# VHH binders against DegV domain-containing protein DR_1986, part 15

Target 1, 281 residues: DegV domain-containing protein DR_1986, of Deinococcus radiodurans (q9rsy3)
Amino acid sequence: MSIAIVTDSTSDLTPEHLAALGVTGVPLYVLFEGQLYQDGVQLSARQLVEGVRAGKAIPSTSQPSPAEFAQAYAQALEHADEVLSLHISGQLSGTVGSARLAAQEFGGRVTVVDTHTVTLGLGLQVLRAAELVRAGQSVPQIVQTLERVYPQADLRFTVDTLDFLRLNGRIGGASALLGGLLNIKPLLVVRGGRVDAGGRVRGQKKALADLAEHVRRYVSQHGGARVAFLATVGGEEDRAAVRAQLSDLHFQDMGDHEIGAVVTVHAGPGAVGVALEPLSA
Key: E = the ipSAE of ESMFold2; O = the ipSAE of OpenDDE; V2 = 0.75 times the mean of E and O plus 0.25 times the DockQ between their complexes.

## First folded at step 4 (VHH)

Design F7 (from R1, 15 letters changed; framework vhh_gocatamig_d2)
Fold by ESMFold2-Fast, scan of step 4:
Structure F7 (fold): chain B 281 residues (1-281), chain A 126 residues (1-126)
Amino acid sequence: as target 1 above (281 residues)
Amino acid sequence: EVQLVESGGGLVQPGGSLTLSCAASGFTFSSYALAWYRQAPGKKRELVAGITSGGSTVYMDSVKGRFTISRDNAKNSVYLQMNSLRAEDTAVYYCAAGPTYYDILEDSGYYSYDYWGQGTLVTVSS
């Protein structure tokens, strides 16, 4: 049986990468200056950040409708026997709920997965699912593999300010980091489907060094890793600085990725992170 | 009007077997994941086994190799075949239905199953 993969725009895989994988991405939306924009189609992360930096209010986001997922599933099922639909954590977005409602109309042909992560944490699971589809694995085999990968997966990042996560209600357990001293940088993780505190350090250089050390520990503990490097607009040089600290380390390099507009609404400009998963599961 | 109705519980000796059944109505059964949870006296509810809409299965470590979950979409039913029962398996067993595959820890604050049955008592003694 042929399997089509559907994901959402918070995977932060480019339209070109999704097309090359044969994966359909369903866009989330940004509400900015009283208008609704499709993620990465009608509003770029750069345009969003420029507006915020110019003094405009921090935007908000919204999920795709069940009707939009039903359309994507109907189109996928014209060329495939089954759909595997992988989405941003249900604790961070109602997206998986919309996908589940749509899936009810397709008689068991659509399998919906809450990945408990976001951005390239989700993106790496989409890449692995696509690899397993090409290898001829069934939906149950792929889901079982992703269930083994999820507990080992890691998403770590630092932000310039907690305001974006706080104002949009996605700060989660990282609220423990509010009220920091001058020049304190928060270290954040996505754990159990939500943002949580990973620690705090003094200064940006120490935050970047901690991210690099985190990658080293992960690779050591797992005998290797697949590693993606992430930044929102303004974090690109810091992303390069983290990478430069790891030039001696052997890992599977999954590339440098720009965090898209929807996720940027929550992380803010100048965020830097790493997404990690084991080589095999 | 969603209903999940469990049956098959009872008293059994250690080493014995039981088959639990859960009959579902009021939703598109074939699109849902189903799970069996249990709650022993004085303990929190815990996942025993789960099965996705596509038939993929998940088991608690302590029951793996002894219990088998299965589903019959034509009968809107999910089953738990329990073999080599131990005193530690004594609990009320609950059927649960939801669209989630990774949200298996009920008390973790993750998305959990949407619908629950009333439970069926399994006692392993004597």
Scores: ipSAE 0.000, ipTM 0.111, lowest interface PAE 19.2, mean pLDDT 84

Design F8 (from T1 with K3Q P14A M34V T40A D46V L47V D50S G60S D61N T74A; framework vhh_7b2m_4; at its last look DockQ between E and O 0.40; V2 from the best seeds 0.00; counts 0 for: pae E 3.6 > 2, SAP .673 > .668)
Fold by ESMFold2, look of step 5:
Structure F8 (fold): chain B 281 residues (1-281), chain A 124 residues (1-124)
Amino acid sequence: as target 1 above (281 residues)
Amino acid sequence: EVQLVESGGGLVQAGGSLRLSCAASGFTFSSYAVGWYRQAPGKQRVVVASITSGGSTKYSNSVKGRFTISRDNAKNTVYLQMNSLKPEDTAVYYCAAGPTYYDILTGYYSYDYWGQGTQVTVSS
């Protein structure tokens, strides 16, 4: 049976990348200055950051409607027998709820997965799912594989400020990092589908070294890794610096990625991170 | 679209056996988890047994060792073999299937489709 994959824009795989994979991406929305913009279609992360830096109101985000998912599913099922729909953590967004409601209209042909992650944590799951579809696995087999991989997956990052996470209500356990000493940089993870504290270091240089050392430790402990490098607008040089510290290390390079507008609303500009999975499933 | 039809219920004396079946249409039944539930008179519906697509089974404590859930992929059908029946097994038995949701963190599956139910009555 042929399987179509649907995800949402918080995977931070570009529309071009998704199209090359044959994967449908359903955009979330940014609400900014009283207007709704489709993530990656009507508003880029760069445009969002420029607007925020110009002193405009604090942006927020909203999920796709069930109707938008139903439309995506109906279109996918014109060319596939089943849909596998992979989404940002339900602990971070109502997106998976909208997808679940829509899926009920399709007689069991649409399977919705709460991946309990975001950005390239979700993106790596989408890429793995696409590989498994090509390898001929069924939807339940793919889901079981993703479930087996998830406990070994990591998403680790640093932000310039916790303010965006706090004001948008997604700070989670990272609130333990508020009120630190001058020049203390937070390290953050996604744990249990929520943002959580990963530690503190003194200064940006140490934060970038921590990200690189985390990759080294992971590769040593797991015998390899799939590694994606991420940044919001303003973090690109720092992302390159993390990668440069790993030039002697062997891993499956999943590329450099820009975090999209919706996730940038919550992480702020200048964020840098890594997403990791084991090589084999 | 999706339909689940239970059969095999009836009246049986204590210590006896019944086999329930659940036939599905509208999707590939054998690719997904299936559950059997029951609702005793005046009570809420409770889980009895489940089977994953890979064949892993779970049973409630009240039926473990007496009931067996199985699947026949060729017939798109799931069975509940009920042995050593007791009067407290008297209930309407429901098949549930067609999970449209997976929680990758917990491994939880939700069932969106339910059959009409089949009555099982166990007399002394």
Scores: ipSAE 0.259, ipTM 0.745, lowest interface PAE 3.6, mean pLDDT 87
Fold by OpenDDE, look of step 5:
Structure F8 (fold): chain B 281 residues (1-281), chain A 124 residues (1-124)
Amino acid sequence: as target 1 above (281 residues)
Amino acid sequence: EVQLVESGGGLVQAGGSLRLSCAASGFTFSSYAVGWYRQAPGKQRVVVASITSGGSTKYSNSVKGRFTISRDNAKNTVYLQMNSLKPEDTAVYYCAAGPTYYDILTGYYSYDYWGQGTQVTVSS
């Protein structure tokens, strides 16, 4: 049976990468200056950040409609027997709900998965799923593999300010880091499908060092890793700095990735992080 | 109209066996995954077993080796064979079906269609 994979724009995989994988991405929306924009299609992360820096109000985000998912599924099922639909954490977005509602129209041919992660955490799951599809695995086998990988996966990041997360209500357990001293940088983790506190350090330099050290420990613990390096607009140099600290370390390099507009709404500019998965599970 | 009707529940002694049935109607049964859930008094509803449209099965740790889920698509029926029953198995058992939703965190499927449940009581 042939399987088509559908995901959403918060995977932060580029259109080119998605196309190469044969994966369909459904864009979320950014409400910016009173207008709705499709994530990565009508509004780039850079445009968003430029607006915010220019003094425009911080935007909000919304999920795709069930109709949009239904359309994606219908198109996929013209050429595939089944659809595997992987999406951002239901605790962070209503996207899974929309997808699930849409799936009701397709008589069990669509499997919707809450991945309980975001950005390249989701992206890495999509990549792995695509590999498994190519390997001829069934949907149940694929989701079982993803289930095994998930507890070993890690998504860590730091932000310049917690204001964006707080404003949009996605701060989760990281609220414990509010009210910190000047020059304190939060160390954040996506755990259990929500943003949580991983610690705090003084200064950006130490925050970046902590991210690098985390990757080093992870690779050591797991005997290897897939490592994706992440940044919102403004965090490119910091991302490079993290990578530079790991030049002596061997891992599967999943590349540098720009965090898209929707996730940037919540993380803010200048965010930098890493998404980690084991090589096998 | 979608309908799931459970049967086969009752009172049984510890170590005994029961076979639950769930008759489905109002949808293309063979195309959907189905599962069994249970809810004990004062506790949350939890998954017991699931079977995909393709026949792949999964069980909760508490029932592995004792319970078997199966389906007969010709009869639009899913079964739960429960052997070596324990007092801890006492609960209302629910049949569920629908589009496949998988939660990576919990490792379980969720469903949109639910039966009314059947009471299973295991006495010591």
Scores: ipSAE 0.574, ipTM 0.879, lowest interface PAE 0.4, mean pLDDT 93
Fold by ESMFold2-Fast, scan of step 4:
Structure F8 (fold): chain B 281 residues (1-281), chain A 124 residues (1-124)
Amino acid sequence: as target 1 above (281 residues)
Amino acid sequence: EVQLVESGGGLVQAGGSLRLSCAASGFTFSSYAVGWYRQAPGKQRVVVASITSGGSTKYSNSVKGRFTISRDNAKNTVYLQMNSLKPEDTAVYYCAAGPTYYDILTGYYSYDYWGQGTQVTVSS
């Protein structure tokens, strides 16, 4: 029997990528200057960053409603027998809760997964799930594989300022890095479903070198890796600089990805990171 | 449209046996883990046994060695063979299938589809 995959816009996979995979993305929202915008549909990350640079207040975000998930599930079930629904960490957003409530109306045909990650960390799980669907795996087999991969998966990044994470309440364990950073760049990870401190270095060049060295160490420890390079608007050149430091290293290149508007509200402009997972479970 | 129907409950003497059946319809039964739960009067519902799509089984400590869960995918049915029954096994037994929620960190499953239950009474 056939499986449709549903995810949310915080996967940061483009509409073109999702369409090519046959995956449905449900948008989260940005509340900006008193108006709600659908992530990537009604507001781009670039428009958001332009507004912030022009002096507008840092926006907030909100989850899709259960009704929006119910609509997505009903549509998916018109062409599939079951739905596998993969979402941003329940510690970062109420999105998985809305999906879970909607799933109750479909009598076991919809399985909602709290992935305990975000952005390309979630995006890599979506890509792997799509591969396993094509390989003929069942929903239970797919989620067991994702569970085995999760402890080996990694999301590491640096930000220009902790203000965006702090003001929207997503700073998590990285709150330990607040106060007196001066010219210190924070290194952040997503660990156990929330943002946590990954270290600190003096200056941006050392932050980028840390990200590159982290990829090298990961590839060495795991005998290879799938690697996605990510940046918010303003971080594109730094993302290229991290990639350039790895030109001699062999890994499965999952591409360069722009972080979308919702995740940009929390990371801020100029963020750069890497998402990693093993080649196989 | 999705339906789970339990059968096979009844009254048995301590030390006796019963086989419960759970007939499934409206979903890809063979792809899903299925669990048996029970609820005694005035108590919370607790897990008894589960079986994965691949046939791996797990049992609560109270029933290990006495109960056996199995599945017949051709009949869309899961069974609970209950041997050496005790008065403490008296409960309404529920079949649950198709987890609606999975937590990757904990491996926790939540089910949203349940059968109507079948009464098992064990007399001493």
Scores: ipSAE 0.445, ipTM 0.827, lowest interface PAE 1.5, mean pLDDT 89
ESMFold2 (binder alone), look of step 5: mean pLDDT 80; pTM 0.798

Design F9 (from T1, 15 letters changed; framework vhh_gocatamig_d2; at its last look DockQ between E and O 0.56; V2 from the best seeds 0.00; counts 0 for: pae E 2.6 > 2, grease 24.7 > 24.2, SAP .764 > .668)
Fold by OpenDDE, look of step 5:
Structure F9 (fold): chain B 281 residues (1-281), chain A 124 residues (1-124)
Amino acid sequence: as target 1 above (281 residues)
Amino acid sequence: EVQLVESGGGLVQPGGSLTLSCAASGFTFSSYALAWYRQAPGKKRELVAGITSGGSTVYMDSVKGRFTISRDNAKNSVYLQMNSLRAEDTAVYYCAAGPTYYDILTGYYSYDYWGQGTLVTVSS
């Protein structure tokens, strides 16, 4: 039985990477300057950030329609027996809901999964799923593996300001960090499918050091790790700084990744983070 | 109206065998993936066995070699043959039909259609 994987644009995997994996990405939308743009197709993260820096209003985001998912599933099922559809946390987007509605049209051939994460947290799950498909695993087996991995996975990041998260209503438990002192940087975590507070430090240098230390502890605790390094536009140097602090540490390097437009709407420019998961589950 | 009706549950001694049946109606049976789940007291519902529309099967590790899932599309039925039953197999067993939704956080499994369940008790 052949399996096709479908995900959404918030996985922040590049089109080239998705193509190499044989994974279909369905783009979310950014409403910017009164126009609707497909994430990563019609609007890049850089274009978005440039607009915001130029004084344009912070945009909003929306999920794909059920019809768009249905189309993706129909196309996938022309060549595959089943579809595994992995998506951003239902607490952060209505994407899973749209996917589920679409899936109803295909009997039992489409399985929709709420991964309860975002960006390369989702991306890493997609990668693992693709590997398992290639290994001949069934959809239930793949989901079971992802379920085991999830409690061990970690997505942490820092932002220049909480304004973006607050404005778009995705701040979650990180609201506890509002009203901090000058030069306080929030340490954020995606936990339980939402953004939460992981702490706070004074200054960007300490925030980056904390991210690096977190990776170090994670690798030690798990005997290894897959590590992806993340940044929105403006956070590239900081991402490099985090990586540099880990030059002596052995882990599976999943590369540097740019956070796409949709997630940037919520995280803002200059965000930097890491996505971690164990080597095996 | 969609309906899934389980049967075959009951009391059995350890080492015994039992066959569960699920009769389905109200949907195109042959197009759907089917599954057996079980839930023991105080535990979450877990996949026991699944079978795709194409006939591919999957089993949880603890039942491999002991349980067999099969389907009869002509009878709109799915079966779970359970051999070498253990006390740990005691649970309410549910029949389910796709499509499937998984919540990674909670471990909840959702199908469009679920039976009411049948109790299997393995005890000496």
Scores: ipSAE 0.551, ipTM 0.831, lowest interface PAE 0.5, mean pLDDT 93
Fold by ESMFold2, look of step 5:
Structure F9 (fold): chain B 281 residues (1-281), chain A 124 residues (1-124)
Amino acid sequence: as target 1 above (281 residues)
Amino acid sequence: EVQLVESGGGLVQPGGSLTLSCAASGFTFSSYALAWYRQAPGKKRELVAGITSGGSTVYMDSVKGRFTISRDNAKNSVYLQMNSLRAEDTAVYYCAAGPTYYDILTGYYSYDYWGQGTLVTVSS
């Protein structure tokens, strides 16, 4: 029987990409100056950064409601037998909790997964799940594969400042990097579904080299990789610089991606990173 | 009101057999995966066997070839046939309907409904 995939907007796959996959994306919200804006629908990451620069208000984010998930599930079940719902880490957002509440209304036909990752870490899981659906796998088989892949998956990035993560309460273990000196760049990972410390380097050039070297080591260790390159608004040149350092390396190129408005609230402008998975489970 | 009611537990000699059953009411049984879990004294509850709504089955390694899970959607019941019982199979056995949630980091599953359990004791 047929399986529909639902995810949330923090996957940072564009609406066009999701539509091409037949995947439903449920938007999270940005709260700014007393108003809620739907991520990627009513507010782009670029509009968010411009608005923050123009105003003193600090934006925040909120999860979709259970009612919004219930609507997405009801629509999906009109043409599919089951729903597989993949979401941002429950350690970073209440989104998976909203999805779980909604799923209770559908008699076991909706399976909700806490992926313990975010942005293209989640996006790569969505892409793999879509591939497995096309290959005729069942929901339990898909979940089992994602579970096997997860320990080998990696999300590594640098930010211009830890301030956005700190102010929004998602700094996690990266708090160990606070107190950096002049021109010290934090290196961050997602570990255990939380942001964690990946080290510190002196200067942006060294941070970008570290990201590229991490990809090289990963490819060597695993005999290949699926690699996505990501940046928030303002990090596009740095993302290109990381890619350029890997021009001699063979990997499955999962593309360049812009981190959306919700994640940008927490990461800040000028962030750059890589998301990695093994070629096969 | 949702209920899962296990029966068929009891005292049995090593090498013997038992059939556990779980009668369900209050939900659309045919749409759910069903599972049997067990908990021995001092141990964590562990998955013994599962069966999907489509009939696919899984078993823990130590029971493969000895235990068989089955379901009867017309009777809203799931069964565990336990053959060649060993002392290590002594536990409270629980029926569960789900899962509807998966935590990919811990492997935790959340089931919507659980039974109260039935005791199986294997001893001479």
Scores: ipSAE 0.375, ipTM 0.792, lowest interface PAE 2.6, mean pLDDT 88
Fold by ESMFold2-Fast, scan of step 4:
Structure F9 (fold): chain B 281 residues (1-281), chain A 124 residues (1-124)
Amino acid sequence: as target 1 above (281 residues)
Amino acid sequence: EVQLVESGGGLVQPGGSLTLSCAASGFTFSSYALAWYRQAPGKKRELVAGITSGGSTVYMDSVKGRFTISRDNAKNSVYLQMNSLRAEDTAVYYCAAGPTYYDILTGYYSYDYWGQGTLVTVSS
């Protein structure tokens, strides 16, 4: 029994990484200055950030169509018996709805999962699912494992401004942080499938120190961790600074990742974060 | 149009066995995932066992090793073999069919079609 994995571009795994894993990524879209662009195919995060900095309006995003998912599923089923389809939180996007509609054409051969996360939070679930497929686990066994891991998983970040989350309606519980004082940096989490407030600190150095301290506490609490380091365009040096604070700590390093164009529309430039999960299995 | 008809329920003593059957019509059976759910009086409906079109299975922890789900595509039927039955297994058992949708936060599987149910009573 062979299983193909399908995900979407908000996993922020590169096309090269997805190809190496044998995973199909379905792109979301950026609506920018009246035109639709496929995430990472027709518009890079850097091009988007350059446009906004040049005075263009903050873009919006949209989900793949059911027809695009049906095409991906049909292609996957040419070389596999079943499809496991892992997607961005249904609270952040209609992507799982499009996938679920498409799955109707394939009966029980496609299982669509609302992962209740985004970016490398989703990316880490995709990596774990690929490992479990290679280990010979069935789709039901894999989803049960992901469900057990989910409450222990953690996605935390800081942003330069809340405007990108606010203007596109994805600020969630972090709206409590609006109207802050001068020089306050928001700390954000993805919890229960949406963005929520993680705290407030004064200044960038304290925000980066808080992210590093969170990783230390997580590793101690869980006896180890898989850790991915994330940044949008402009956050690369700050991502390196968080990593440098952890040089003495032992964890499984899942690498440095650039957040893609669709997620950058919501987080904005200069965002820095970490995605964490336990070692398992 | 789509119909799922359960049978095989009844009264059985603790430690006994029953086989439930679900006969399906109105859809391409071999392409669909199928599941058995149960609901005891005063409790929520819960997943007992599931089987994909490819034959992969899932079981709730309390029935693992005691219950076996299987399918026969030629007969358009799914079965639940229940061994070592306990008083706690007393419930109405429902057959379900559809493409699977899984919500990781709630642990909920969604199926589109449901049967009317068959009563299983485990009592001395």
Scores: ipSAE 0.475, ipTM 0.823, lowest interface PAE 1.3, mean pLDDT 89
ESMFold2 (binder alone), look of step 5: mean pLDDT 81; pTM 0.814

Design M10 (from L2 with I104F; framework vhh_7sr4_2)
Fold by ESMFold2-Fast, scan of step 4:
Structure M10 (fold): chain B 281 residues (1-281), chain A 128 residues (1-128)
Amino acid sequence: as target 1 above (281 residues)
Amino acid sequence: EVKLVESGGGLVQPGGSLRLSCAASGFTFSSYAMGWYRQTPGKQRDLVADITSGGSTKYGDSVKGRFTISRDNTKNTVYLQMNSLKPEDTAVYYCAAGPTYYDFLEDSGYYSPEYDYWGQGTQVTVSS
């Protein structure tokens, strides 16, 4: 039985990477200045950030429709016997709900997963799923493996401001970090499918040092790791600074990734983070 | 055309056992989640047990430890073994089929399947 993988644009894997994997990415949308844009297709993260820096209002986002998922599933099933559909946390977006409604039309040939993560947390799950498809694993075996990975997976980041998460209603437990003193940087995690508080430090240098130390501890505790380095537009230099603190450490390097437009609406410009998972489940 | 045909219902004394079977046709059985629901007149339909395409199971609280769901993909059949039956188990039992969904925050990553297809039901009566 051949398996096609479908994900959504919040995985933040590039169109080139998805194409190389044979994975279909269904775009979410950004509503910006009264216009609706498909994530990464009609609006880049850089264009979004440039607009916000020029004084435009912070945008909002919306999920793909069930019809768009049905189209993606029908197309995937032209080349595969079944579909594994991996999506952003249902606590952060209605995307998985649209996928589930669409899946009802395909007679059990589409399996939908709420991964309870986002950005490269989801992207790493997609990469692992693609590896397991190539290894000849069935959908239930793949899901079982991803389920074992999930509680060990980690997504930790810092943002310049909590305003983007707050204004779009995705701040979650990180609301506890609101009202800090000047020059306090929040550390954030994605845990239990939502954003939560990971700590507070004074100054950007300590925030970057925290991220690097977190990677070091994770690698030590797990005997290795797959590590992706993340930044929104404006955070690229800080992402490089985190990486530079880890030049002595051995891990599987999953690359440097730019967070896409939809996720940037929620994190804001200048965010930097790391996504971690174990080498094996 | 999807068909689900239940069998094995009937009248049984309290403490007795029954095995329900649901024979499925018209779809790729091995890819579907299968479930058993029950309904008494004038009440909502309640989950008894379900089983994913991968074999993960869930049970309603009132039947845990007494009932066991299983499937045989070679026979396109799902079973419900019912032990230690009580008068309150009296209901029409429905077989259901639908796509499997997973939620990584549910126990074992299993999420309740959404059922698109239903059988006509089989009556189970537990009385002295």
Scores: ipSAE 0.500, ipTM 0.831, lowest interface PAE 1.4, mean pLDDT 89

Design M12 (from L2 with I104Y; framework vhh_7sr4_2)
Fold by ESMFold2-Fast, scan of step 4:
Structure M12 (fold): chain B 281 residues (1-281), chain A 128 residues (1-128)
Amino acid sequence: as target 1 above (281 residues)
Amino acid sequence: EVKLVESGGGLVQPGGSLRLSCAASGFTFSSYAMGWYRQTPGKQRDLVADITSGGSTKYGDSVKGRFTISRDNTKNTVYLQMNSLKPEDTAVYYCAAGPTYYDYLEDSGYYSPEYDYWGQGTQVTVSS
């Protein structure tokens, strides 16, 4: 039985990477100045950041429709027997609900997964799922493996301001960090499907050092790791600075990734982070 | 065409046991989640138990420890073993089939009966 993988644009894997894997990405939307834009197709993260920096209001986001998922599933099933559909946390978006509703018309051939993560946290699961498909695993075996990986997976980041998460209602447990002191930088995690507080430090230099130390600790505790380095527009130099602090450390390097427009609406410009998972499940 | 045929219902004494079977045809059984639901007159249909394509199970709180759901993919059949039956278990029992949904924060696969395929139902009566 052949398996096609479907994900959504919040995985932040490039269209080129998804195409190389044979994975279909269904785009979410940005509502910006009264207009709807498809994530990465009609609006880039850079264009969004330039607009916000020019004084425009912080945008909002919306999920793909069930009809869009039904189209993606129908197309995938033209060349595969089954679909494995992996999505952003249902606590952060209604995307998985749209996917689930669409799956009901395909007679059990579509399996939908709420991954309880986002950005390269989801992207790493998609990459692992693709590897397991190539290894000949069944859908239930793949999901069992991903579910075992999930409790060990980690997504840690820092943002310039909590306003983007707060105004769009995605701040979650990190609301405990509101009302901070002067020059305090928040450290954030995705835990249990939502954003949560990961710590507080004074100044950007200490925030970047925290991210590097977190990677080092994770690699030590797990005997290795797959590591992806993340930034929104404006965070590229800080991402490089985190990476430079780890030049002596051995890990499986999953690359430098630009966070896409939809996730940028929630994290804001200048965000930097790391996504981590173990080498094996 | 999807077809689900329930069997094994009947009259049983309190404390007794029954095994329900649901024979499925018209779809790739091994890819489907299967469930048992029950309905008493004047009430909504309630989940009794479900089982994903991978074998993960979920039970309604009133039947945990007494009922066991299982499947045999070689026979395209799902079973419900009902032990320690109570008068409150009296209901029409329905077999259902639908897509599999996984939620990493739940112990078993999550299954929604909306737009699913349903059998005709089988009556279970528990009385002396």
Scores: ipSAE 0.463, ipTM 0.824, lowest interface PAE 1.8, mean pLDDT 89

